# VHH binders against Exosome complex component RRP4 homolog (RRP4), part 31

Target 1, 322 residues: Exosome complex component RRP4 homolog (RRP4), of Arabidopsis thaliana (Mouse-ear cress) (q9zvt7)
Amino acid sequence: MVMRKLQLPLSQTQKVRFERAIERLQSLSSSANSDASVIVTDSIPVNHDDAFLKGHGTSEVDGELLATVCGVVERVDKLVYVRTLRARYKPEVGDIVVGRVIEVAQKRWRVELNFNQDGVLMLSSMNMPDGIQRRRTSVDELNMRNIFVEHDVVCAEVRNFQHDGSLQLQARSQKYGKLEKGQLLKVDPYLVKRSKHHFHYVESLGIDLIIGCNGFIWVGEHVEVRDPMAIDDQKDEEMISSSSTGKEQSHIPLETRQTICRIGNAIRVLSNLGFTVTLEVIMETVNLSNSKNIDIHDMLGSEFHVVVAENEAERRRTKRKK
Below, E stands for the ipSAE of ESMFold2; O stands for the ipSAE of OpenDDE; V2 stands for 0.75 times the mean of E and O plus 0.25 times the DockQ between their complexes.

## First folded at step 17 (VHH; framework vhh_6qgx_2)

Design r1 (from q3 with G33A; at its last look DockQ between E and O 0.72; V2 from the best seeds 0.67)
Fold by OpenDDE, look of step 17:
Structure r1 (fold): chain B 322 residues (1-322), chain A 122 residues (1-122)
Amino acid sequence: as target 1 above (322 residues)
Amino acid sequence: QVQLVESGGGLVQAGGSLRLSCAASGRTFRYYAMAWFRRAPGKEREFVAAISDSGDYTYYTDSVKGRFTISRDHAKNTVSLQMNSLRPEDTAVYYCAAQEYWLFGYDEYDSWGQGTRVTVSA
């Protein structure tokens, strides 16, 4: 756990508490195969009597293994490597990512992915509103802006790498991959672990949470996936045509917006603390804020950061004992 | 409820510049998106520009892109609209709006100012 230096002003008391919490967290991590955070040129303790393999982020200099990157020393069997703390997103085929449309071009959308290269959504790969797999027409091309426009947030899957380094994306989820009525958060990608589940529905709150591998996280009002097949029975012919009419934007209750913001702030706090961002930890943080009667505005304050750190230390301690 | 007060409107010649300001009062201005709207004579109110709470996201209607810049000052609880290269078609009453707990793809605003008149002469 690479603990980030908290960039918030702490009182003396808060500082002491925070340091104690961090020490506890470190002690819990060291017992796990993850060694101490290292900076460039730090010596990595290795047993020279034992054969070890030099991995990424390490270099042998004058018989000592040195860190060549800032990160956390990881040991897997004989392999010693440094996991970079500020590692940029490294895309893999199959990754679920959240992005923002930055350009509408001919037959394609360019998508920002918090990566060195942009994603590309092709019109040909999009599920059309009519649900019919057909050849894209010139009319479809003219109507691309009806699907996505600049600044739209989208959920997609990485399909392949293009020759130019760009990522071929396929839109994922309910409404052609477009995400609405939510917040987009940016965290360091290293704080997001690849898992089988990147889509989360928090039923109790009516919230969708998408944790993108690229460090973009979506928190939004739950969208019910209408089974395209179920559309056949209901006269929803009118709803497809009404997409052109004044999107009666359904009013979102203030409470829902607050909930989204609270979750967002929880994620921000976790990010600031350098904690891995998972549904479990997010909800723990949200629940903590509620249990302590912390106002949404105060969640980003120093006190709550310290409290979250303390809580996480205790949570991890308890889990280890089980 | 946040009170919004616009200022900076006036008469300007085509090609000129104006800076509109909106001051928010009443509550902590945190978690608000701010926006500018305008209503031209005989037309409906239209979106002009918006800025997220953090300031990381700015949005513009196409007709003002490259000419208008929206900015906010959290310390002063203000949002500004720098309008350059003004055109007669920019003549309108400009309204400041605020959205509490801003969301992507949600275009409802909770608070509105009284508006400031901008007139661009040919």
Scores: ipSAE 0.691, ipTM 0.870, lowest interface PAE 0.5, mean pLDDT 87
Fold by ESMFold2, look of step 17:
Structure r1 (fold): chain B 322 residues (1-322), chain A 122 residues (1-122)
Amino acid sequence: as target 1 above (322 residues)
Amino acid sequence: QVQLVESGGGLVQAGGSLRLSCAASGRTFRYYAMAWFRRAPGKEREFVAAISDSGDYTYYTDSVKGRFTISRDHAKNTVSLQMNSLRPEDTAVYYCAAQEYWLFGYDEYDSWGQGTRVTVSA
């Protein structure tokens, strides 16, 4: 659990309520842990009679170990180091990620992933936009911008690391590719835990939620996945043309757009408070906004942040008693 | 529906500049994506430019890219279209449009202004 300093103006009453909620959350943290937040030049306690190794983010001055970056002190055996907050994404092969296209090249797209280098999605590594799996052709290469343009949002999988340090992506499954009719939320990657399930369908609301390992989260209107396979005797020009259009996108009802926005605001509030972002916590925050009759446009205000912190403290207290 | 009021149209010589403005009435302007469309005489309405709710993402039709700049001012609840290097083919009625609760990959607009005329003479 990580506590953050809230950057919103609080009234005196809100400050008292928020501080009480934070104190309860801190008291409920039961793990034995030597972690501590530090700022640059803070002294880090060590036993000088024992051997220790200076790690990242530390320096020794006048016999004291000092932090050289802001972060959380980690102590592993004899090694003392500082883990920085606001760290960029640390990729692993097989990660499900969400990203935004920032460059259209001849046979590839460059994708922003909150990594020190961008991701690379090759034309050869993705499903065709018409949903039909087929060999890449010279026509497809000439039409790169018909597939993705700058600012398009995509879901992909980390396939490999290139020798130059760039990140190779792939999108060869129906669940990957261009994301439309939704919002992109960017949270710090440490707020997202790797799991078996990063794709979520909220059936009661008709909403897809994709929690990317890189901290990019998509919330959008649910889209049914079509079978890209076609029967051989049905591959005439008429059927191929119909399959390639894929443009029967309907008007999105205002209610659905409001729901997407409310979920997005819930994620933003959780991120601002430093809470781990999971489907359960997101939906509890959405429900809280409804039960408190908080207008969508007020969810990012100070009061709702305090309400969410209070609710999380109570939720964890109740959970611990069980 | 949100009320949109365009202004800034007029007559200008080719190569000149004009700045269109669109004022939005309502408490929720921060949640609107805004766009400009135009309709030339005898032609269908066409997309010109759009800007996301935050202002972070802008979009332009190819014929105006590099000449037109869309921007927004959250304090004044306005969206502007700076039109430079105007050409006679830019002659049209320009319409402001709004999409409430902006979404990536969604290009439908819920509210429309009455339009402001731009005439570019040779």
Scores: ipSAE 0.615, ipTM 0.829, lowest interface PAE 1.0, mean pLDDT 78
ESMFold2 (binder alone), look of step 17: mean pLDDT 83; pTM 0.860

Design r2 (from q3 with R27F; at its last look DockQ between E and O 0.70; V2 from the best seeds 0.69)
Fold by ESMFold2, look of step 17:
Structure r2 (fold): chain B 322 residues (1-322), chain A 122 residues (1-122)
Amino acid sequence: as target 1 above (322 residues)
Amino acid sequence: QVQLVESGGGLVQAGGSLRLSCAASGFTFRYYGMAWFRRAPGKEREFVAAISDSGDYTYYTDSVKGRFTISRDHAKNTVSLQMNSLRPEDTAVYYCAAQEYWLFGYDEYDSWGQGTRVTVSA
C-alpha cells in the first residue's frame, strides 16, 4: 500500500486523528508486508539479526539499507526492494480499460488511456450490428462520428501492442463500447489491481461500475447488456421494437445522479489517500458517508478524508484478526 | 432556488465579437455542468456549447467550432461564451442552462436562464 500526504488543511485534532490512523495502517502493513514510501537516500528499516537480501532500488552503506530510487518499500520473505510508483498505466494484453476518445479519424479513433501513447480502436475491431453491407468502408468522417466523437468515454480490451508501441484496442463484445450517463474517475493505475471481474453491477443502486486496469473508472446508470445466446428470436423482435420507439427518454432522476456523484467522490477520496480502489472499499466508503450524514459536497473536505482513513485502519485490523 | 442570469447580449456587426456571461446562484456551482443554447426566430432551441463541472471538457456544435469559446470561473460562479467572427445566422436569444451533477453523455438540463438577445447585422 502507498500512503500519501494530504494536500488538505487539517485542524489540530484532525492532524492527530489522521496521524494515528496512518500509524495504525503502517503498523498493520509491517506485520504482514510493509509498503513504505521512500525517497532517494532514505534509510530503510531492517532487522540486521535476520538474514535479508538487497533487491532493486536498495544499497547498503555503513550498516544501513538506503533507497536508491523513489518508491514503496516491499518485503517478500528475506528480500527487501523498492517498487517505483508509476503514474502511468503499464498495459498487459487482455486488460479491461476505460478511455476517452481524443481523435476521430477515417477508420479509427484515438483513445486516451494514461499511457505513453494513445490507444487505437479500429472500426474493424468493433461489434457492428449493421445488416446491409458489413465491410463497406468509406472516407466519411460523419459515419465515424455516428459511433464516437471527441470526449466520449469507451470501454475496451487491450488486444495487442502495435509496432510503434501504441496499444491496439478491441470492442467486439456487447459489454464494450460507448459509456454514457456517468462519471469518469481517473486514479493512478497502481491503485487498481487486476482481478477476475472488472465489470460490476450494484443492483441496489442501479449503477454500473467499471474498474479499468489503466486506473480509469466508470460509474454510471445501469445499462442492460443482452447475451445473444439467451435471446429468443420471437421475443427479441418484440423487445427490440419496444426499445426502439425512437425518442430519447433517458432522463436520469436527480437521486441517481447524486448516487453516481457520491460514488465518484468516494473514489476521489480513496485516490487522495492512496488506498487500493476495489468495489468493496468503494462501497464501504459510500456507506460511511451515508452513516455519518456527510453531504456530497462535504465528502471532499478534510474531515471525511480523516474519517475514511480511520475506517480503513479499523477495517484492516478486523480482517487480519480473523 | 437555482438562478441563472444571462448578460452581454446586444447588436453587433457581422465579423464582430461579443462575450456572454451567466451568473449562477442558489446552488453549489462546482457540481454543475453548464451550457449555452440559442433560439433563432421561428426555430427550435438548439445546443451551442457545454462545459463540464470541472471545466476540463468543452463541447461545441459544428457551426460555432473555432469561433466560440465556453469557459467558467468557479470563484465568481459564472460561465461565459466568447463569440468571435459573428455571422447573421448567429442571431438568436441565447440561454444559459445547468445540469446538476454533471455526467458524460447526458444532455438534459435542469435549470434555464431567461435569455439574452444577440443580433448580428449584415
Scores: ipSAE 0.625, ipTM 0.826, lowest interface PAE 1.0, mean pLDDT 79
Fold by OpenDDE, look of step 17:
Structure r2 (fold): chain B 322 residues (1-322), chain A 122 residues (1-122)
Amino acid sequence: as target 1 above (322 residues)
Amino acid sequence: QVQLVESGGGLVQAGGSLRLSCAASGFTFRYYGMAWFRRAPGKEREFVAAISDSGDYTYYTDSVKGRFTISRDHAKNTVSLQMNSLRPEDTAVYYCAAQEYWLFGYDEYDSWGQGTRVTVSA
């Protein structure tokens, strides 16, 4: 675990506590995988008697293996390489990503993905609000801005790589549609691990959490996906027409906004500390803030960062003993 | 007490520019998203632009995209709206608004200024 230097001002006492917590965390990580964080030009201990393979982020200089990048030393069999901490998002087919629309073009949306290349969402790859799989018409093309506009936040799946390096995106369901009434957070992609589940519904809080592989994370009010097929049974013809009328901006309770913000701040704190961002750790952090009666805005302060580090050290210690 | 005070309004010719400013006091400015709204004569109040609490995100109504820029200064507790290429249809009273626990796509704001009048002549 490459611990980021906390860029917050710490008191002397906080510094001591933080350092102790970091030392504990490091001791826990070294016991599992000798993953030593290295900076450029750091010597990487290797047994010269044993054949090793030099991997990415390493260079042999004067008989010593040196790190050429900042990261964590990883050892796989005989291969020694440095995994870069600030690694850019490396897309894979099937990745769930969160993005922001940057351009509305003919039959396609360009989407920022916290990647060197943009995503492309095709009109043809969109599930239309009517739930009908039909050929896209010229009218649909004219109405693209009714679906997404610039600055809209979207969830999508990476389908393939285009020849130009752009990512083809697919919005499969209303689940992967426009995200509203939430916060968009940016974390380093290396802090997000690929899992089977990137979409989380926290039922107890009424919150949707989407942890994108690209390091974009969405926290928002839960949106009930109306099964288009379920609409067939209720003849209420009248409700389809009202979707065109006035954005009944459904009032979001203050409590919901607070909850979203608390979760968001938890993620920010974790990101600042360089901790892996998972539902479990996020909720642990949220619960910690509540148990300590920390004001939502105070979560971003130095004290809570130290407390989170201390808590994480203890949590990992206890898990290892089980 | 939360106070938002708008300034910078006035008369300008079509194609001209104005910079609106909103001074915030009575609350922790950095924890609030900020927005500009406008109300034209005989029309309802409409959204113009918003900026997140951190300033990382900005978004605009379509009619002002490319012409207006919203920004904030945390040191001065101010939010600004640079308005370029003004049009007669931009004539309105412009209001500053603040939202605690700022959210994407949520247009309810907690506090409002008194407004500053912008008149764009043909």
Scores: ipSAE 0.747, ipTM 0.897, lowest interface PAE 0.6, mean pLDDT 88
ESMFold2 (binder alone), look of step 17: mean pLDDT 83; pTM 0.855

Design r3 (from q3 with S52D; at its last look DockQ between E and O 0.60; V2 from the best seeds 0.70)
Fold by OpenDDE, look of step 17:
Structure r3 (fold): chain B 322 residues (1-322), chain A 122 residues (1-122)
Amino acid sequence: as target 1 above (322 residues)
Amino acid sequence: QVQLVESGGGLVQAGGSLRLSCAASGRTFRYYGMAWFRRAPGKEREFVAAIDDSGDYTYYTDSVKGRFTISRDHAKNTVSLQMNSLRPEDTAVYYCAAQEYWLFGYDEYDSWGQGTRVTVSA
């Protein structure tokens, strides 16, 4: 756990508490197969009697294994590598990503992905609003701005790498597409672990959470995905005509906005502390804020950061005992 | 509810520049998205520019792109609109608006200023 230096002013008492929490966290991590944070040229202790494999971020110099990158030493069986702390997003096919549209071009959208290269979403790779898989027409091309415009937030899947290094994106399922009525958060990608589940519905709060592999995280009002197949049974002829009526932006209750912000702040706090961002940890942090009656505005303060660190240390301690 | 007070309006010649400012009252400015709207004589209020709560994202109506810049100062609880290359069609009362707990894809604002008049002469 590469502990980020907290860039918040701490009182003397808070500093002591924070340091103690960090020490506890470090002690818990060292007992796990994850060695100490290393900087470039640090010697990595290895048993020379045991066969080890040199992995990424390591180099053997004069019989010593040295770190070539700043990060955390990881040991997997015989493999010793350094996981970079500030690692940029490394895309893989199948990754769920959240992005922001930066350009509308002919038959394609350019999407910012918190990556050195942009994503490309083709019109042909986009789920049409009508939910029908059909050949894209010239009319569809003319109406691309009706689907996405600049600054829209989108969820997509990485399909492949293009020759120019850009990422080909796909958004063919109802789970993918334009995200509205939420917050977009940016965290370091290394804080996001690939999992089978990047889409989360927090039913109790009515909130959708998308944790993108690229470090973009979406927190928004829950959107009910209408099963296109379920539309066949209800002949409601009347709903087709209302698509032309000005999307009466449904009023979002203040409470919902507060909830979104609280979750967002939780993620920000976790990010600031360098904690891995998961649904579990996010909810733990949110619950902690509620249990302690912390105002949403105070969540980003020094005290709550210290409290979150302390809580995480205790949580990890208790999990290890089980 | 945050109180908003606009300033900086006035008379300017075509091609000139003005800087509008909006001061927000309260301690929670950081959680507000801010926007500028304008209402020309005989027309409806229209969106001009917006900036999210962090200041990382800015939005503009097409007619002002490249000419207007919206910015915010968290320390001063202010949002500004730098208007360059002003045109007669920019003549309007400009309103500051605030959205508490700013969201992407949500265009409702909770608070509005009283407006400041901008007149661009031919």
Scores: ipSAE 0.774, ipTM 0.908, lowest interface PAE 0.5, mean pLDDT 88
Fold by ESMFold2, look of step 17:
Structure r3 (fold): chain B 322 residues (1-322), chain A 122 residues (1-122)
Amino acid sequence: as target 1 above (322 residues)
Amino acid sequence: QVQLVESGGGLVQAGGSLRLSCAASGRTFRYYGMAWFRRAPGKEREFVAAIDDSGDYTYYTDSVKGRFTISRDHAKNTVSLQMNSLRPEDTAVYYCAAQEYWLFGYDEYDSWGQGTRVTVSA
């Protein structure tokens, strides 16, 4: 398990609790240390007779220097710090990715994916804004900014590698395209496992969750999209009546925005701790925040990080017994 | 909801510069998206610029791109609008607005300041 850099101050009791939780997680893992590598709360040997300066990724507890992130210990003069080994996204064809538009060009958009090169989404490789897949026209080329602008968040599939090393993306299915009314979370790609399902609908909360293979994760308001050709007349009439009598659904209720934020903070905490990010672990973390009556604005604090680490250690212990 | 107080309005000559500031209350400022809107006399309120909760993403209406810069200071709980190369058509009351729990692609704002008047003389 490789932990993210954590710049979170801990009280003495929180350090002890955190250390115990990490020791339990370490004992459940069969990972072995290399000569220069450490994980979170590993003791870093120092000569206390000589002055030293603690640097990035270290913390002193009871006279002992501890790693606060996973990585390689570096010693330069009196300075001791931990240099993390960051992994970039390693794409595979067919990967579901989430990205952010960074450039609008003549017939394409450049998309940030946490890769060595940008993703490229061609106008010809996506659904039209009206949801009907059809041939692109010269009018559509002239109106590129009506489809995506800078900072828009998109979901797409890796189709191929282009000759210049960039990724060719495609978005020809209704499940791909512009993402609105949500948050974009960025975690290191190694924290995301490729699986059968990267699109999740959390029905009890009305939330869509997209876990991109590139470590970009979307959490947003659920979008109700129904195929008109498949809609039953009875269901269609109820939807039409509800829509015709209801207010425009452009606003997002405060409860929904709070829920999105709480899920986002759960992902941030899991990422900070270096835990694999899955739907199950995200939802367990959200539920833990609710059961502990932790306000959204306090979820990124020291106590909740410790509580989450303790809970994960116990969860893995129970799972290992099975 | 957060309380917003604008400052920095005034009279300035065409081609000049002005810096607006908006002070926000409360510990939740770090989760607010912030924006500036303006209303010229007899016109409807229009979007000018916005900045996300982290300060990483900025948005501008086309008429102000390259002339106006939005920024925020989390330590002071403020958002600023640096307005350069001002034109008479920039004359308006400028409003600070906040969106609680900022989201991509969501443009409704929960809190509004009372406004600060900017007058650009020809």
Scores: ipSAE 0.700, ipTM 0.866, lowest interface PAE 0.7, mean pLDDT 79
ESMFold2 (binder alone), look of step 17: mean pLDDT 82; pTM 0.842

Design r4 (from q1 with A98R; at its last look DockQ between E and O 0.04; V2 from the best seeds 0.00; counts 0 for: pae O 11.7 > 2, placed apart)
Fold by ESMFold2, look of step 17:
Structure r4 (fold): chain B 322 residues (1-322), chain A 122 residues (1-122)
Amino acid sequence: as target 1 above (322 residues)
Amino acid sequence: QVQLVESGGGLVQAGGSLRLSCAASGRTFSYYGMAWFRRAPGKEREFVAAISDSGDYTYYTDSVKGRFTISRDHAKNTVSLQMNSLRPEDTAVYYCARQEYWLFGYDEYDSWGQGTRVTVSA
């Protein structure tokens, strides 16, 4: 695991504590498989008797292979290259992603995903009741902005790659679509590990957490979702009618807003430290902020970053890594 | 704990420009969403523009898009509204507003300034 460089000012004692925590984390990692992190001008070990292909972030000087950027050394067959900490998202079909709408077009939206190309979400790829979808083919083309506008946050799934390199997205389940009443966090994609579960409901807090494979993470007020297969026709009509008549002022309790922001700040701290972002680590960081009586407003300060690093080192000590 | 003070209003001819400024006090500016609202004579207060806590996300009402630019300076704890190509219908009192614990899709604001008058003559 490669850790991010900390950019916050540290006091003398904070520097000592942080360096100690980082040393402990590096020691725990080296016990099984050493990381391949390098800094600019580090030598990269290669077998000179074997042919190798010089890749990105490397140069040959006086018969040695040297790193020209900071990052993680990767070796694939004969190719040796350095992957930087700012690596772009590398999509796979089926990935759960979070993004922001950046363009509204006739029959589609363009979505920012932290990829070389944007995502494309077609109107026809949206989750809509079958009857509503057929009714919407013509009139919604004229009023695409009634569904999504620029800057809306959306959750979708990667369906395919287009010939031009763009990503075809789909949102054919009620769990996908527009995200409201929450925060969008952006972390480098390498901090997110693909898993079977990217949608999380934190029941004790009433919070939804969506960890997008592209490194975009959503934290928001829980939205009730029903299984379409379990809903009879009467309930579907009631749900549609209720949503169409709701025009009252939307209010989010202060406690809920505070909780969302605390979780968001926990994610920001983990990202700044270069830790892999998982539900477990996020919630441990939130709990740590509460146990240390750290005000939400102070979580992004230097002291809490040091405390989080120290806590992560201790957490890994009590856990056998396999 | 938080006070919002607007400045930069005045009288300007149609097609002219003004820059409004809002100074905010508080423990930390970086966790507040900020917005500008306006109230034209005889009308209710309406949304003009908003900017997220980080400054990465901006939103505008349709009638000002392309003419107005909202920005913030975390070091100076201020938010600004650059208003270009002003029209007589932009005549209003402009209010700065703050949202603690900023969220996407949350449109309630918990602190308001007293307002600064903008008058655009034909």
Scores: ipSAE 0.482, ipTM 0.760, lowest interface PAE 1.7, mean pLDDT 77
Fold by OpenDDE, look of step 17:
Structure r4 (fold): chain B 322 residues (1-322), chain A 122 residues (1-122)
Amino acid sequence: as target 1 above (322 residues)
Amino acid sequence: QVQLVESGGGLVQAGGSLRLSCAASGRTFSYYGMAWFRRAPGKEREFVAAISDSGDYTYYTDSVKGRFTISRDHAKNTVSLQMNSLRPEDTAVYYCARQEYWLFGYDEYDSWGQGTRVTVSA
């Protein structure tokens, strides 16, 4: 658990509470993690007889040098600092990622992935709505902007690494991987653990949650995937024609928007605290905000951060006793 | 490195209005939250307002609630601060900042503008 330095103004009381929560969290983690990585509030062994310089990611508390960031303790001469494991996204084949289109090129889209290199989405790798594995024609190339344009958010899978270091992507089947009617959040990739499940449908809330391995997280209104195969049985010819008319920007209901914002803020709070971002923890945080009748705007306040830290400490404690 | 350029500052009378604008360079504007800070003479920099990456969420310091409105234009890569009912206490240099995550403290922001001066006369 890489705890980040909370960069919020805390009252004295809040500070004490927060510190206690962090101490509890640390006590719960220290039993599991090997010597090389420090979590926030871990004591860094220093020889008090020798003059040392406090570097980044360290703080002296009650005569002890504590880590204020999650990372690896580095010692350079007399300087002791914690190198933040701001671990850049390390792509692996099969990773589900969320990205943003940055360029429409010939036969390909360039996608920002919160990585040193861009992703490449090939036109040839796109599942066309007509289900027909057709050789992509010149017409299809001309219509690439009808599929994705700059700034579109997409969900994709990493297929391979290109020679130039770029990532070959494959769009996921739902609407060519285009994500609409939601929010894109960015968290440090190290806060996202690889899982078998990166797509989450929260049925009770009508929300899709995609936790990308690259630290991009999508929260949006649930999109019902019409099984292209299910269209075969119902003869009704007439409904295909009407989809061309006016993009009635179907206004997201207020309640849905609020829910998206609440989930988004939960993720932000977790990110700020350096907690691993999972569906479970997100929902726990959302539920906590609701149970405490916290306004969406107040979720980003100091008090709620402290409360979330306290809650997480308690939750983890309870899980270990089981 | 993303460049942020603030504009719209100036001299205004108490009760007046100003609209600040911040233009962000680069293509990654939509990935980041944006915020406004201000620094009054002799005071520390303080948080004023923030807007989420999507623009769906806004947050304000208590002293400006109901008076200031933060907004953003994704197409133009700009964030704006509409300031109404200005008070002498609002006199400060206003800074635009880019955030990857929601922080309303001054510690680590990705990018800062040079600031634009707002002076509210009594």
Scores: ipSAE 0.005, ipTM 0.227, lowest interface PAE 11.7, mean pLDDT 81
ESMFold2 (binder alone), look of step 17: mean pLDDT 81; pTM 0.838

